# VH-VL binders against a5d7b1r34to270: the designs that were tried, part 13

Target 1, 237 residues: a5d7b1r34to270
Amino acid sequence: APGSQRAALYVHWPYCEKRCSYCNFNKYIPRGVDEAALRRCLVIEAQTLLRLSGVRRVESVFFGGGTPSLASPHTVAAVLEAVAQAAHLPADSEVTLEANPTSASGSRLAAFGAAGVNRLSIGLQSLDDTELQLLGRTHSARDALQTLAEAQRLFPGRVSVDLMLGLPAQQVGPWLRQLQGLLRCCDDHVSLYQLSLERGTTLFTQVQQGALPAPDPELAAEMYQEGRAVLREAGFR
Below, E stands for the ipSAE of ESMFold2; O stands for the ipSAE of OpenDDE; V2 stands for 0.75 times the mean of E and O plus 0.25 times the DockQ between their complexes.

## First folded at step 8 (VH-VL; framework fv_fezakinumab)

Design s60 (at its last look DockQ between E and O 0.88; V2 from the best seeds 0.00; counts 0 for: pae E 7.1 > 2)
Fold by ESMFold2-Fast, scan of step 8:
Structure s60 (fold): chain C 237 residues (1-237), chain A 122 residues (1-122), chain B 111 residues (1-111)
Amino acid sequence: as target 1 above (237 residues)
Amino acid sequence: QVQLVQSGAEVKKPGASVKVSCKASGYTFTGYYMHWVRQAPGQGLEWVGWINPKSGGTYYAQKFQGRVTMTRDTSISTAYMELSRLRSDDTAVYYCARWGYSYGFRNAFDIWGRGTLVTVSS
Amino acid sequence: QAVLTQPPSVSGAPGQRVTISCTGSSSNIGADYNVHWYQQLPGTAPKLLIYGNSNRPSGVPDRFSGSKSGTSASLAITGLQAEDEADYYCQSYDESLSGWVFGGGTQLTVL
């Protein structure tokens, strides 16, 4: 019912809804895009959706999609301010931003903290440089761990790390050693994600052409089960 | 009444450390960031860094990284700034200042402490 | 050197208008970050005068006003009074430094 509704708000970056004439563009922001126009678009969209839905209280905000850490901190701040103007956004609301180590230096993460972000989800994906190359990541494992250390200093107790499993040619033993290595550097939440091989991706094409072995779903299931056991033994949630 | 009460003046020798306190009252301590700004005699304002009292998260200006540590004690609503390896050019008045916890850079440093003079004497 | 550029001094007679400029770059004011202004009377802590480009806190008279355009901001003081003698500082956020930056300060003398 209008006026009593609680909601969680998902802000999708960098896609702009078609009602906004300024920001109908692809997954990555092209060079020369007017970020001020994109910021206006996101602000208008957030305000419009909150007014039309009758939401009066926003319990949490999540910035996700196509690499929100590429956004200007000013854009993130403007969206949060628009939300707070249109509805009640409690001071204890969780505001999470998905960060890719490639685009999220420590100084960049500090700027998001100043903008109102109070939790990070870091898409680490792997601590193996060969696996990162396979996933199309431009950062090294060393760069990712540097970003993680900065994130933990800026957001103590509020950093989650995403680790991928089920990659082509990936084996249980080496992957578990990777996870154990990560746990020595992380005192927060760790999330395990199985690779989903989607049509239209470079990975999908390489597997289809026989350049990479197909992921083994039985090994992926084993990795998940053993990874969860490792996390439980270490006290991670 | 919102107030930030800072510790008294300090005289230190080069190479020593100093720890300045800033006690908040009249508002929810964990609802606002606390910034530190310094001003050398006859000079302008220089930003040192911030602490989020709710999380304990900190960020320091590049010039001070490695020498500054900011902490807080939520039980007594007090923020601290410790500066180590003091040099004569660290002689300055050090201010704490409150920054709004609302979402956006439209917020300014709205409440300031009266300042703590730190003199580094050789 | 200060990141934001202000004239080191400005002067005016009682009742006149003075304007204090604040010039930034593409990483701060030019990136659309807000500009704030502080007044510092001799021997005192800075006091917030203008926030968010043009807003006045409670207790600040309307003869103080702020504006922002492009990479620059201005503080205008109309009906100048003797008690306005002070140092004035502009401030913004710099995304390259991920921190707050100040102008060098402008000493206002009321003749």
Scores: ipSAE 0.521, ipTM 0.773, lowest interface PAE 2.5, mean pLDDT 84
Fold by ESMFold2, look of step 9:
Structure s60 (fold): chain C 237 residues (1-237), chain A 122 residues (1-122), chain B 111 residues (1-111)
Amino acid sequence: as target 1 above (237 residues)
Amino acid sequence: QVQLVQSGAEVKKPGASVKVSCKASGYTFTGYYMHWVRQAPGQGLEWVGWINPKSGGTYYAQKFQGRVTMTRDTSISTAYMELSRLRSDDTAVYYCARWGYSYGFRNAFDIWGRGTLVTVSS
Amino acid sequence: QAVLTQPPSVSGAPGQRVTISCTGSSSNIGADYNVHWYQQLPGTAPKLLIYGNSNRPSGVPDRFSGSKSGTSASLAITGLQAEDEADYYCQSYDESLSGWVFGGGTQLTVL
């Protein structure tokens, strides 16, 4: 009888479509991924963890890590089936999937809904195509806005986005304009997070070699505080 | 007891619209997706779409995109399906069905309404 | 095609075994999506008979069973009884249509 009967479950998807210029570890760019094998492993690990932990009720599930929206909806469904068999998963539990914008994501989002996903977290990062290219993202601002619109149609009131701050050469005013534009398109939650220059990433090397200016930590702090104020005034938390 | 009670039969002319209701009782309405399925006379079952009553999110089969609208009123545990620009081949019994039994793709339509006959004739 | 194929009719005598096939494609059953079965008695709404390929809801006799292999699924009914006369539909999810699909239905006649 472990000391917890109720839990939130986090499911880590280890693959990305491409390496982002700012990420180094816990990512794997797939070449011939055997998704059926990974699906079996995720199912077994979820069942084993729940069995050994003594958790009897799972109140939420979050699919995160690399780019979980690259997983087959079949894999998401299999994990949720396994959780529901190993513990009680209420029908109204929050089930969140982290998604990367792509031009073909609409039908995949619907399939994730069919698999049991009822909330999305969209890895937007920026609404500026130059910033997206700097970050090594595989999508354009147009792709991101299209995915956001479809996500809001499928999951009204249940879509969150994230936006990076503290990029090289970034300025408070233009960045706040991005945020304010996003709020006209967003209906739930916006996460703000600061760029971290990790050793071993393309972006770190470019800054170290002088190809890009170093991010200014005091400017990033100002951006965060101003961004939170904009979100609060708009009724976001 | 868990049940889905649908509105009565409708007779419509081509070009009109129809709105069918489905009132849920005996369970938490917002905890289960509601699907709509139709059956033309003497024919099989055809999926129309779903609504998530908690969020209000919807998804429609491609055949009905642009002509169907699904809504709900959580205060009275009722889902609605409206089909516009009716044609004679829309004549069918329209069922609401709760999507649940297990999680994931093992979910099935475990509770059905009795159906609403919609007849479209000129 | 993205439709599930069932025989239009099957028949059997009381006490016999009958099998109803459901043949899909690589976009549905062949992509390892589950198959569900529904029974529709004359003049009534469908009722869930088998879910998740082979699971039996409470109240469904164990003489009903389901299976899936490759791109096909099968519903078996043993100990056939007169009250089993109904239409039977298989159902799955189809990737190419991004939606749920039903078989054309099988009319079971008990002779």
Scores: ipSAE 0.075, ipTM 0.650, lowest interface PAE 7.1, mean pLDDT 81
Fold by OpenDDE, look of step 9:
Structure s60 (fold): chain C 237 residues (1-237), chain A 122 residues (1-122), chain B 111 residues (1-111)
Amino acid sequence: as target 1 above (237 residues)
Amino acid sequence: QVQLVQSGAEVKKPGASVKVSCKASGYTFTGYYMHWVRQAPGQGLEWVGWINPKSGGTYYAQKFQGRVTMTRDTSISTAYMELSRLRSDDTAVYYCARWGYSYGFRNAFDIWGRGTLVTVSS
Amino acid sequence: QAVLTQPPSVSGAPGQRVTISCTGSSSNIGADYNVHWYQQLPGTAPKLLIYGNSNRPSGVPDRFSGSKSGTSASLAITGLQAEDEADYYCQSYDESLSGWVFGGGTQLTVL
């Protein structure tokens, strides 16, 4: 197939600080990561891909994978600079970085902005500390809200927030209140994600062994439907 | 041609506020971050902060947090820097500067205003 | 006090080569952040001279060159001319301060 002159670029950061209890992706916990070497690799890969594909214009760049916010702002900047060297990267191109609250202080977020990021996807997941613990997250609801506030200040209208539903023992009422609470402090994009129990994960094992109740798909469906209604009413897509 | 036109000199009393304007022309105003840098008389350059004219997002140097407010009016391609609770050591020439030439940290301040002298004296 | 350290002054005769050093730390230049250089003529706003360690903007003569190594950067001026008399500032980003930082400036005198 002939190459497209326009493309969206995905940059994968393979490392996480900690594996989430529900995540079955091939992610690594950093142990003595040579970030300089990784940076060089990412730069070379991006440029090589662009060169080989014949892409002339990059419409968007997305930093995702594990926890891209663990990357140094310099690494992110280097990749973007490399992209701009290999292809046209318009000033209004969407440059998104996935970030976890644990690794995303206000100053760090600002540094990513300085690096060229102009959109954030915050892996908030929950505003309940018990749920966050269940998910294996290391941040608290307070941390999440603080991160969100900083993100919104730095990137007004350019913040996406991920909220999970259908967790073990999770109830519709409390979850809806959680969502509504989130909406009171968020006027940006909110994405709802239903938990999927994946074999080989800690959470799967806990449910299988009876340590946690199995998620109720009907309840999850209700959460999703009601959640979508709440979002629509609040003016979200 | 690309240029930044700043407002005129200001004389203020301690404790007052000052708002300096910077009008951009010759380029897409929302396409570039606008930085502010000041220079006290006979001294070096000091970074104050930046604003993203497109989103309105801002980030300030720690030294100025709580006292500085950067805004913009996209309809007239103008950036504003307001500094409150002025003191004598705020006396300086304040520059607006476009952040350009590349992406990320490879960007530099490629276009400067002529500066606005703000004098704070009792 | 400036985060980046520059000599307060340097001098040279016309036609000579002069260098201006910019010494940083592990949190800025040593962290491989780009160094930029600005020229400020008396009574004027700074002008971008070098960006991205060693790149010249359009209109900047090739007499000006920039380099970076370790925690330091350097601006070299060859074929020194009378019009080069000015203040020169290095600039970088400091990750510990999460902000842009300047050197203290160097006054270049052409003898």
Scores: ipSAE 0.559, ipTM 0.843, lowest interface PAE 1.0, mean pLDDT 93
ESMFold2 (binder alone), look of step 9: mean pLDDT 92; pTM 0.941

